VHH binders against f1rkq4r372to572. Designs and how they scored, part 1

Scores and structures below are computed, not measured.

Target 1, 201 residues: f1rkq4r372to572
Amino acid sequence: KQMVRVLERVCTTLLGLEDQLNALDRAAGDGDCGTTHSRAARAIQGWLKESPPPASPAQLLSKLSLLLLEKMGGSSGALYGLFLTAAAQPLKAKTDLAAWSAAMDAGLEAMQKYGKAAPGDRTMLDSLWAAGQELQAWKSPGANLLPVLTKALLENAEAAAEATKNMEAGAGRASYISSARLDQPDPGAVAAAAILRAILE
Positions, changes and structure headers below are counted from each chain's first letter, unless a header gives other numbers; Kabat numbers aren't used for antibody chains.
ipSAE, averaged over its two directions, is called F for ESMFold2-Fast, E for ESMFold2 and O for OpenDDE. V2 adds 0.75 times the mean of E and O to 0.25 times the DockQ between the complexes of E and O.
[cut] marks letters that were taken out.

## First folded at step 1 (VHH)

Design c1 (framework vhh_gocatamig_d2)
Fold by ESMFold2-Fast, scan of step 1:
Structure c1 (fold): chain B 201 residues (1-201), chain A 119 residues (1-119)
Amino acid sequence: as target 1 above (201 residues)
Amino acid sequence: EVQLVESGGGLVQPGGSLTLSCAASGFTFSSYALAWYRQAPGKKRELVAGISSGGSTVYMDSVKGRFTISRDNAKNSVYLQMNSLRAEDTAVYYCAAEYSWLTDSFDYWGQGTLVTVSS
């Protein structure tokens, strides 16, 4: 199915970025962002070999959430888990473009409310938020606009990831403190933008 | 009643410039994305440029670096600044506004304004 092909593209993308994401993470941490994303990719590949994905997008996102919480772990796994679990809800009744837009909205809301992440915190939310803003800003994309809007969404997500290079945390946020030494983009934001490209390309 | 009224079209020499304007009424302008399309004789309408409610822009490849889309929410207007015009830019230019995803996706269109690039 198309879902299997999309998941395979995501896995290939994450495996191919392992060294780059680790190098970016080394500037601010232990250099393991690529390793954790690769672990997630391998877990997804193993799951696809043993169990075909559910027919329902809602069930697919719910099962992916559980898999990433278990195999990826850490703050990344928790944030992806929150996003996917919330995003699955609107897709239970409908799978049209409005439902996918609602899914993005629900996922972003859950990350902000329960994950204690906010745009500007130099995390994967920065690129996901930028993608979500493009969807909301284009209230009714006609069929003629879908390729252009997809391109704009991906460009905006990738630009937001790049912008994390010199991003400063909000003063009231205890969960994130920016550093003057952070002169590279956030590896989580780069990874999230790459995942979006793999999905939409 | 939603209305989009284009203006600024006309005859211009190759390499010249024109600014198109689109005045909008009948909806909450600042909440919607706007776009410019064009249609040359015998061709399908194509997207030239778009601008989101937040000001993000998109362009077709052949006009990048030459055309600039902008909006003025206080004036309920969207603009297309066209520089370095070429004969192939000759077309009727249309302003379009998009509706909410929550109702049938619906495009509002202006009547169009003719741009002719000729010497």
Scores: ipSAE 0.000, ipTM 0.220, lowest interface PAE 13.2, mean pLDDT 77

Design c10 (framework vhh_gocatamig_d2)
Fold by ESMFold2-Fast, scan of step 1:
Structure c10 (fold): chain B 201 residues (1-201), chain A 120 residues (1-120)
Amino acid sequence: as target 1 above (201 residues)
Amino acid sequence: EVQLVESGGGLVQPGGSLTLSCAASGSIFSDYYLAWYRQAPGKKRELVAGITSGGYTVYMDSVKGRFTISRDNAKNSVYLQMNSLRAEDTAVYYCAAEGWDYLYSGFDYWGQGTLVTVSS
């Protein structure tokens, strides 16, 4: 099915980015962002081979949330789980563009409220927030304008990921002491933008 | 620097309850994602429960409703309340602290582990 193939594309993308994400993470941390996402990708691939696919997007996101919590682990698994659990709720009744926009909004709200992340904090939220803002700017696009919206959404998410390398974004906390190490984009923001491209491409 | 020390493990009968505690040395604990993992003999280490600096909690499906994770930042401590314990809960339990503010960039700290044995 379409959702299963989209997930396979996401997994292939994350596996291909393992070295790049680890290199970005080494500049400011443990150097394991790529390894962590690769572990998640392999868990998803194994699940797709052994389990019948979920019937709906809401069920799919809920199952993914539990899988990432159990197999990815850490703060990464918790953040993805938080987003996906919240995003699944609007998709229980409908799966049109408005429902997917509501899903993005729900996930972003949950990350800000419970994850204590805000746009500008140099996290995966920066990319996801930029994508969400673009969705809101293009209210009720016609079918012939969806490719334009998709392109703008992806460019906005990717630009936001690149913007995380600016010292100004982390200025109040890690700025002056760690400026040399923070001259790279956030690996989580890069990964989130890449996931969005794999989904929408 | 953060060093984690677990306590509260021991032998308990099926259906019983046990509370694990993990105390940290160091002073930036409140910014960390805190979690409990467990590892049974011959198995990989698995996430049991986690709590973000903002209080969002996550649980492994098989423990949801039985276990509760909580944190006390003033005491630099994280707790796991375990109810309705089963033989399959027997494992070495580890606490972990991961830098929340940096997302994937934070340092990981692990305790030495505390053994929980559920048997009659």
Scores: ipSAE 0.000, ipTM 0.310, lowest interface PAE 12.6, mean pLDDT 77

Design c2 (framework vhh_gocatamig_d2)
Fold by ESMFold2-Fast, scan of step 1:
Structure c2 (fold): chain B 201 residues (1-201), chain A 117 residues (1-117)
Amino acid sequence: as target 1 above (201 residues)
Amino acid sequence: EVQLVESGGGLVQPGGSLTLSCAASGFTFSSYALAWYRQAPGKKRELVAGISSGGSTVYMDSVKGRFTISRDNAKNSVYLQMNSLRAEDTAVYYCAVYDWFSGEDYWGQGTLVTVSS
């Protein structure tokens, strides 16, 4: 069960980052990003303990979407829910690398259209978008490129999360939060990059 | 319809240099990543270098610092500059692209590189 092992690694990562993500979130909000992600991790751990494993990646992402919408909540839960629901669709037919690439594209598109988030808005989309762009850029031969692709995806996602240090909040929020208060990276972007690392490495 | 044609292989002495070229046709070149693979006699095929559509590059550890991959979108070509060549670099070198929409790998015919005195 590699999927269960990967999810457990994601949960351990998020639980370990609770204090760091809360500290980052205090600069721009109420300091609960780490608490929200830890709530998600605990919900996933409970689900894995009590429920049979999903039969397919598509079923896994669909069930995770519902779980995060119900138990994580907030804007983070909504954005993850939008991403995962859309990402599950290409995986219904195939589970090859092309299908996972299509899943990433679908998830990112859903976050932009329905989540009202765009690259540069200083959200989790910034790191996920960078990972997706790198994945699209590396549509290249076979399984032997997977380690190379994985490294490039993680480096770009993490660099994008760090780059949020120098971004102003989207237009509607820029007037309320000064750039001096946002000299740290966005906690959502940091969390998303950490999730990707836990999944791929 | 997709075609990859490699050139530039040959015999070279240890410490020498070679530049491999791959001319591509039949697809929107600028939208795809390309890679160089090699296969030595009696060994498995291995990735040497890759370049993304955006220009990001990756290299196998044993060639890092010696080989440079580059692309020219105007010429639909990808290149592998090989410096400080060693006997263990002797192999047939292949240019490759993967078409995600068809799910098929496209490979060139390969070009032989022999590093010997």
Scores: ipSAE 0.015, ipTM 0.431, lowest interface PAE 8.4, mean pLDDT 80

Design c3 (framework vhh_gocatamig_d2; at its last look DockQ between E and O 0.42; V2 from the best seeds 0.00; counts 0 for: pae O 10.6 > 2, grease 26.8 > 24.2)
Fold by ESMFold2-Fast, scan of step 1:
Structure c3 (fold): chain B 201 residues (1-201), chain A 119 residues (1-119)
Amino acid sequence: as target 1 above (201 residues)
Amino acid sequence: EVQLVESGGGLVQPGGSLTLSCAASGFTFSSYALAWYRQAPGKKRELVAGISSGGSTVYMDSVKGRFTISRDNAKNSVYLQMNSLRAEDTAVYYCATGYSDYLWEYDYWGQGTLVTVSS
């Protein structure tokens, strides 16, 4: 129930951002970041109509990884696929906050190792890395500190996405564009921050 | 035992300032995050500000620029400096800390200190 609603919020968010993300991507690439994320959202919506998602977080992330690799495509689909496949591993044994923190770390490591991106390169990793830093900074908080962790996580991810407009492109297609043309935030970083907000509210 | 004791609440006029203090004992203070929450009559308890063990801070949108959270590890204390107070800031303010390990979650709250902003 809550998992279906979370996935539906993510899909609605990505569909609503299609034009904005395409416009941001046209400044630095092919102008298809929004289209690619919308394709992912439609694939997830189609999947949810055919069968309920797994109740296990590990199985959910593994199936989402396969779906995004097949239906989203491109470098974005590959990066999300790498993240989700690696993130699923710690969640096989436990689903507490420590396991979710380990999942974030595993996903970020996989994106860096196989995706050839690092924090500061003006990619979706910038937002996700900022979120991961807050999970580590607040450590294993009690339930009464989860609202503060959530707010810190989202603010840091969104600030990191905005900060990409001042960064040199170090990876992907944007790395071929002069810095003088980059006066907007990275569309992948904006999309990743929006996904996190849709998940955490 | 973990104890959190708030102080510094009182009656203040709109536009005034107050500093709340929370004295903590019974745990390794420097290793844990702390937060200030508030609850007005008839409303839900809401996060006001938080501070991590490393000193990073977070604030509720309505208090950004007006409130400052800080900590003093030598004194095992966390503070909330409140400036430009508004009638809407009237509430009981609670100091909170908590941590989890593999088996259990530990949530601690102070008794609260009343802040009334009225002319």
Scores: ipSAE 0.395, ipTM 0.757, lowest interface PAE 2.5, mean pLDDT 85
Fold by ESMFold2, look of step 2:
Structure c3 (fold): chain B 201 residues (1-201), chain A 119 residues (1-119)
Amino acid sequence: as target 1 above (201 residues)
Amino acid sequence: EVQLVESGGGLVQPGGSLTLSCAASGFTFSSYALAWYRQAPGKKRELVAGISSGGSTVYMDSVKGRFTISRDNAKNSVYLQMNSLRAEDTAVYYCATGYSDYLWEYDYWGQGTLVTVSS
């Protein structure tokens, strides 16, 4: 079905980025961000082989949160888990665009409160926060502006990921190893932007 | 009743400029995004530019640097400044809003204004 197609597209995107994300991660991390995201992608692929995903978006995000917490690990797995668990709540009753915007807001709030990250800290939050701002700015209950929203959201999330090259580390692995300015984008922010593109294209 | 009324179209030589206007009524204009679409003869309607309620903008690649979308919430109006016009810009231009009346399930469009770029 459509959800399986989206999840498979996310997985193939992450697998294709493994070497690029690892290379970006070497500046301040272990050089394993790509490998960590590939582990998540393989876990999702394995799950899809064994069972169809839930039809409910809320149940789907809750299941993905548990899967990533178990199989992905690390700070990235924890941040995705926080996001997905919180994002599932607004989707329990409705799945329209307003509910998805509320889901994004809830996920971002959880990452900030419990993940101890903020915009500008050079993390995956930078890309997701830019996307969330566009969802609020372009909110539309009708179909007329969906192409506009999609284009704006993806362009701004990708620009925010690129902009992390000029940021100092505030949270995550980079804050433990180096606080120096890095001339390359944060791999977590790059991965988050790529996931959004895979979902929306 | 929701209304979108475009104006400002006309005949222009290549390289010329036009400003399109769209006057909106019947919904809370400042809360919704607006967009310009166009439809050339024999072609599908395509997005030209959009502007969010907060003023953020997007453009199709072929018009970047030549067209500017803007809004005036006090006048309930959205504008499209079109510079360096080309023959391929010839189309009927439509104003659209992100507002939708779920009771009637309508997506709202204006009637369109014709822009012809011809030498």
Scores: ipSAE 0.112, ipTM 0.552, lowest interface PAE 5.4, mean pLDDT 82
Fold by OpenDDE, look of step 2:
Structure c3 (fold): chain B 201 residues (1-201), chain A 119 residues (1-119)
Amino acid sequence: as target 1 above (201 residues)
Amino acid sequence: EVQLVESGGGLVQPGGSLTLSCAASGFTFSSYALAWYRQAPGKKRELVAGISSGGSTVYMDSVKGRFTISRDNAKNSVYLQMNSLRAEDTAVYYCATGYSDYLWEYDYWGQGTLVTVSS
């Protein structure tokens, strides 16, 4: 029940961002980033109407990966697919916070290794990586900081997305634009940060 | 053995200031995050502020701009500077850490120190 609500929130968020993401992408790409994410959102919504999502987080992420690879398409679909496929692995054995942290790390690693993006390349990885770094910064024993950490994580991810407006494209479609300094945030990074917010709030 | 010992609590008037201290031992202090929690009568314990091993800080919204968490690795101590105190800040304040790779997996607590904000 909770998972369905989270997924629906993600979908609603993405659908709401379609025009904004397309506008951002027109400056650096082919202007379809929003449409691509909306396609993903609609695919997820359609899937949820057919059957409940898997109870297992690992299975859920795996199924989402396949769905996005099939229905979303484009570079974003591929990158999310890579991320989710890898992220599912640590969750097979357990689903505690340590496992979720490992899932984040695995996803980020896969995205870098196979997607050939690195932090600072002005991609969705920048937002996700920033969020991951915040989690890593709090590797420490003690009290449950999750609620406050979540806010910090989101702020960090959103700040990273905004920071891409001052980055040169090191990967993705924008990287093919020679000698131009981009002055708008990367739509992928903005989308990724928005997804994180939809999940965690 | 992990030990946390809070001090600095007391009675203060609204608008006043107070500094809490927590002396830690039994673990590699500089490698781990620390946090302050508080529990008011009849309420659940809540996170007030946290500081990572790298010095990053987080605060609950109601204390932002008024409270500051800091650490001194040389003294194995964490502090909570509380300014502009309010009646609603009245609580037992606890220092927290854990001997784990993940802060949220294990909870180690001090005995707590009482902060009373009253006119």
Scores: ipSAE 0.000, ipTM 0.275, lowest interface PAE 10.6, mean pLDDT 87
ESMFold2 (binder alone), look of step 2: mean pLDDT 82; pTM 0.829

Design c4 (framework vhh_gocatamig_d2)
Fold by ESMFold2-Fast, scan of step 1:
Structure c4 (fold): chain B 201 residues (1-201), chain A 119 residues (1-119)
Amino acid sequence: as target 1 above (201 residues)
Amino acid sequence: EVQLVESGGGLVQPGGSLTLSCAASGFTFSSYALAWYRQAPGKKRELVAGISSGGSTVYMDSVKGRFTISRDNAKNSVYLQMNSLRAEDTAVYYCAAPYGEFWTSYDYWGQGTLVTVSS
């Protein structure tokens, strides 16, 4: 896969989800999750018009982290920035499946330590954490097992996003309101799962 | 009059086993997902395991292979079998069940049962 095409798919996906993510976010207050993610998508599109992305995965994630911290903003921009900065570190040495698995773990650990979220808190971490569990189980699958891993990873990420319907908010603004009002999935978890599908589709 | 009543907590040595039970009443048990959460001192309440109405299960990474969630619809009960217990498993364990239209959220909580893993 060409890196530009992958980033373009992510942008198209986020732009298409703007209204849905905003609607999901309204139960927690301002209803801007979709607007924030579409802002990220437009910033990435602008960046790609001016410069091709770095060929190195580590450099790509580091540059993308800075872009999202500057242009996306909000708690989402901060959490993606933390994840991507940490995830870039293992990819400096190698870019095999084991290195990508280590990158996922590093990103998830950074979100938990610095983002103050944990799995089960009804945040974007729930989807990313479910995906990370599958990668840990399948560090080096054979060629015939790669489609099974990809399907399992995406299904688990999407199932985890849906499961946030049944969770009390433990982090962010949603943690200040009753779970009786939070009968929809977390918009951040939905967005993260959609990003993963756009990358792996 | 929805009620969730946990039982089975206690003191166990590291490496030991314990079974938690949650007895539910006041709703159509077989139609709903149920979950076990835990909260250690100074930490947030976290999802340990969940089971759907159809029997599909989810587990927190640190308990996979050690804990097993199950349900008995005839007894309106959900269970958490805990094996190979570690000091880090010390927490108050809570049973949770859904509430509301289309039954998509967890709002009913039991009072909790304390599990202490220590020598």
Scores: ipSAE 0.000, ipTM 0.101, lowest interface PAE 17.4, mean pLDDT 77

Design c5 (framework vhh_gocatamig_d2)
Fold by ESMFold2-Fast, scan of step 1:
Structure c5 (fold): chain B 201 residues (1-201), chain A 119 residues (1-119)
Amino acid sequence: as target 1 above (201 residues)
Amino acid sequence: EVQLVESGGGLVQPGGSLTLSCAASGFTFSSYALAWYRQAPGKKRELVAGISSGGSTVYMDSVKGRFTISRDNAKNSVYLQMNSLRAEDTAVYYCARLYSSWPYQYDYWGQGTLVTVSS
């Protein structure tokens, strides 16, 4: 029901960003970040047309993990797969805010521990990490606090993505690119922040 | 040589305000993200606020709405405006140049400036 609307918003957002993400990725990488995310969006749209969505958040994240591992591919597909598989575990028992915070933490831990960071992938992790910090700090969910926290979480993730345009990319592909071309935000971080905005709005 | 020099720390009463300044030299200031970190006695250093070359900001949750980070590229300076100060804001505040987005990491930082919030 509402999850279908959220997934469709995510897909529409990623499809709309394809050219922008590819242009950002050309400055420091393969030029295919937008194409890869659009492939994921189309796969999700196809799945939603064919099958009813799972009723539980845990089952939803587990099925999305398998879909993205199969259809998205690349380092992005692997990282999203690791995140979603780990994030599903806390949600099997509860679906309150504490469970969603635990899910974020589990996903981030799995990406860091089991997924090797490729050049460019670190900025995606940084954006998600910034979002995770807000959730970890939240202990007493009040109705008046949740919208403020949600806005702060989203702004924090988006600010972290934007900040990547002035950060060194290490010894990877970016080390061979001119400083002028590196004055662009990381496409993976931008994509992750856009996904979070589509989910939380 | 890269240098970051903090100033503006001092003793203030709870509810008061302070403005911290960081003067940078030895690099192209406008091309780098900068951050304020703090460390209280017996605790680990934590990121308080960060700002990109384009002005995008990030804040620790406990300071949002109270602290404002800003930069002045013409003066090679970054600032932290601290309002509604609390006893738990007592710490040595450090200015840092960020080089890593995962985790946020600095390659250069200053000597620090002490902020004490006490009645």
Scores: ipSAE 0.000, ipTM 0.123, lowest interface PAE 16.6, mean pLDDT 72

Design c6 (framework vhh_gocatamig_d2; at its last look DockQ between E and O 0.87; V2 from the best seeds 0.00; counts 0 for: pae E 5.9 > 2, unsure alone 64.4 < 65, grease 30.7 > 24.2, SAP .761 > .668)
Fold by ESMFold2-Fast, scan of step 1:
Structure c6 (fold): chain B 201 residues (1-201), chain A 118 residues (1-118)
Amino acid sequence: as target 1 above (201 residues)
Amino acid sequence: EVQLVESGGGLVQPGGSLTLSCAASGSIFSDYYLAWYRQAPGKKRELVAGITSGGYTVYMDSVKGRFTISRDNAKNSVYLQMNSLRAEDTAVYYCATGDLWSYEYDYWGQGTLVTVSS
């Protein structure tokens, strides 16, 4: 039941961001990043009405990967699918903080290896990498420190998304555009940070 | 500027095989994500398979083990090898491409019809 509420919160967040993400995307493209993310949200909502989500985190991420690949459209579905498929692997045996940290690392590594982008390139990797760095910095926090870690992780992810406003693009269509014309944050970085907040708050 | 031209569609009997090709123009092809979509009569367009510039492949669940996507950057082409074809595979097949980190497809082909019938 908690997982259903988390997924519904993600969907509500993405639906609410449609116009903003499209506006950010118009600065570097034709303005459909928000439409693509709202399509993902509607697909998840439809799936939740027809079947219960798996209780296993590994199975959940694997099914979400397939759903986003099939229904989200654009290259976004492939990016989220790639991340989630890789992230599911460490979660097959364990679901503690160390396993979730390993999951983030696996997802980030897969996106860099197969997507040919790196932190600093003005992409969604910038916000996801910032979140991953914070997870790695907190080696074995006690349960009482988890809210502190969560706050720091979300603040770092959101700050990294905003910092893409001042970056030169090293990947994506934006990399073919003069940096003088790129004065807004990357829409993928903003979306990824918002998804993390919806999951963790 | 990129243009996509699909070919290889046609009539094939159930259990048969068919290879679709998509030829792309433009110097940016080798860096692009390439995907095959299909749209059956009266249904929504759906992803069939995709391949990154580095060769990572993805497949729709119902085609896993039957279809294989591949690319040849020297020929500016992407291929979809379709085996063990079923009546349910009948659709117009579209090639789509874009930079992976633009979060969207930039270009679509006009489609090629595949009919699986006896």
Scores: ipSAE 0.494, ipTM 0.760, lowest interface PAE 2.0, mean pLDDT 85
Fold by OpenDDE, look of step 2:
Structure c6 (fold): chain B 201 residues (1-201), chain A 118 residues (1-118)
Amino acid sequence: as target 1 above (201 residues)
Amino acid sequence: EVQLVESGGGLVQPGGSLTLSCAASGSIFSDYYLAWYRQAPGKKRELVAGITSGGYTVYMDSVKGRFTISRDNAKNSVYLQMNSLRAEDTAVYYCATGDLWSYEYDYWGQGTLVTVSS
């Protein structure tokens, strides 16, 4: 039940950001980032109407991976699918904070290895990597420190997204235009940070 | 500007095999994500298989174990080996490519028809 609420919040967030993400993408790309993420949101919503999601986090991420690959489509569907497939693996044995940290790291490593991009390239990796760094640093905190971790994680992810407005693009359509023309944050980074907030707020 | 041209489609009996090819021109092929999609009559376009520049492959569940996607950067080509074909595999198959980090595909082919029928 809690997982359904989280997923619904993610979907609502993405649908609400469609125009903003498209606008950001028009500035540096072809203006379809928001629409693509909305397609993901609608796919997840449709899935939830059919049946409850798996109880296991590993199974959930695996199912989401397949869903996004199939229904979200585009290269972004491939990226999220890649990330989620890798992230699911560490969660098969445990689901504590350390396991989620490992899940984030696995997803990030997969994106970098198979997608051939790195943090600092002005992509969704920037936001996700920032979040991953916090999870890694705090992978063994006391229960009373979880709110502090969550706050720090979200702030750093959002700050990383915003920081992309000052980066040269190392990947994506933005990498084919002059950095002087890039004065807005990367829509992928913004979307990633927003998803994290929807999950953790 | 990149142009994608599919080939290899045709009529095949159930259980048969086909190899689809997609040749790309005018781009840095080695850096692009490549994918095969298909669209059956009256159905939506769906991902069949994809391959990243780093060699990671993905497949839709119904084709796992039967289809294999591969790429040859030297030939600027992507392939889809289709084995154990079924009637439900009948569709127009499209090649798509683009920067993996560009949210959507940048280029599409015109498609090649695969008909699986006895």
Scores: ipSAE 0.711, ipTM 0.870, lowest interface PAE 0.7, mean pLDDT 93
Fold by ESMFold2, look of step 2:
Formats: structure tokens, C-alpha cells, sequence
Structure c6 (fold): chain B 201 residues (1-201), chain A 118 residues (1-118)
């Protein structure tokens, strides 16, 4: 029940950002990043109408990975699928805060290894990496500071997304025009930060 | 400008095998995500398999264990080995490619027909 509300909030957020993300994507790319994320949001909404999501976090992430791969379109479906499939593995046995931190680590590692990107390449990885650095504190048994850590996580991810406006593209479509600085944040990084805020607020 | 050319389609009996090829004319796609899609008459185009530049592969459930995607970056080519073919695999097969981080496919092929029939 609580997961349904989180997923609906993520979907509402992405649908609301469609035009903004498309505009950011037109600065360096095809102008369809917002449309692609809206397709994902609509697919998730449709899936939720058909049946309740799995109660197991590992099963939930695995189902989302397949859904996005099939329905999101573009290469972003493969990218989110890669992250979610890897993130689901640490959650198969345990679902405590340390396991969620490990899930983020696994997803980030998969994106870097199989997506051939690193922080600083002007991608959604920049905002997710920043969030992942703050999640390391979730491995501590004394997570009574969770609200403070959550605030820091969101601020760090949002700042990293904004900072991509100062980066040259290292791996993305904009690398075809690598002689030019874009002065706009990466639409994928903006979307990732917005998803995190929708999950945690 | 880059074009993708599929080949290797044809008529096969159920249980048979085919290898599809997709070759790029123009620039190298060694850093791009490569995918195969298919479209049966009257149906939407659906993903079959994909492979990232780092070698991560994805498959739809209906083809998992029967189909294998691979890439040859030196030849700018992606392949789909299709084994244990079934009637429901009948479709036009398309290859697609794009930068994983640009969030959409940049190029699509024209398609090659695969017909599985007794």
C-alpha cells in the first residue's frame, strides 16, 4: 500500500516534468527525454491498475526492471533496467537499511560497468552517484539520523544534477558536439533527482 | 548519416534456427546500446533482446534461453542467434541502436522477415 503511493508520486512527478525534460534534452540531444519518462510513468500507472505490486522489494524492482525495458522505449529503458536488476539482488535476502544501501551500490556499479560512464560524464549517473555517497551512512546500525541523512541525500543529488550544466558530455549524445559547453543541466540527471525526491519526501 | 541493414531472415520450420545480422554503414557504434525488435502483422513493435557496450544483455521472457544476442564492434554489427523457433516468432525483425545516455534510439533498420511455418 505504502509502495503504491510512492510509485504514484513518482509517476505524477515525471508526467509533470515532461516539457521541462524535453526542453533540456533539445539543448544537447533528441528532445524526447521527457516523453520517454512519461511513457514509463504511464506504463507503471497501467500496471498498478491491473494488480497490486509484489510485497517483496526484490520482486518489485525486478518487475519494474522488466516493465521499463518493455514499455519505456529508447535506450533509457535498458539503463533503468540495468540499474534495477542489479539493485534487486542485495534485497533478496534482507530488506534492512544496509541492504538498501547495498542495492544502490549494486545499481551504480552496474551503470558504470555496463553503461561505460562515470561521475562527471554529464549523465543521470551524476545525481544518482551523489545520492549513493550519502546512502553509505545507511549501513550504520545507528540510523536514528535518517531524516537529516535524507535531506542531505536529496540536496546532494539535486546539486549534482544542476552541476552537470558545467560539464562537457563524456558518454552521451552531446559528445557529438563535444567542442561546445551546453550551460543546461543534463535532463537524465534532473529526472533522477526528481525521482529520488518523489520517493523520499 | 548512418544506416542499419538487417539480413538473415527467411522461412524456417518450427524448431529450426536462424542467425540475423545487422550491419552499420558509416560511423562506429562500439559505444552504443544495440537492440533487436520485432513486429508481427497487426501488432506493436516489441523488444526482443538488447546488449550494452559493456556486454550486459537483456531478453524478453518468451525468447530467453532460445535467442542469443551478440555484437562485433570491429565489424559494427549485432547478431541474433535464434534457436528452437516457434510460430509466434514470425515477424519482421528490426535492429536499433543509440547512445545509452541519450535516452532514445538514434537509428533503426529497415527490417528482415522471419517466417516460422510447417
Amino acid sequence: as target 1 above (201 residues)
Amino acid sequence: EVQLVESGGGLVQPGGSLTLSCAASGSIFSDYYLAWYRQAPGKKRELVAGITSGGYTVYMDSVKGRFTISRDNAKNSVYLQMNSLRAEDTAVYYCATGDLWSYEYDYWGQGTLVTVSS
Scores: ipSAE 0.189, ipTM 0.606, lowest interface PAE 5.9, mean pLDDT 80
ESMFold2 (binder alone), look of step 2: mean pLDDT 78; pTM 0.793
ESMFold2-Fast, scan of step 6: ipSAE 0.453; ipTM 0.744

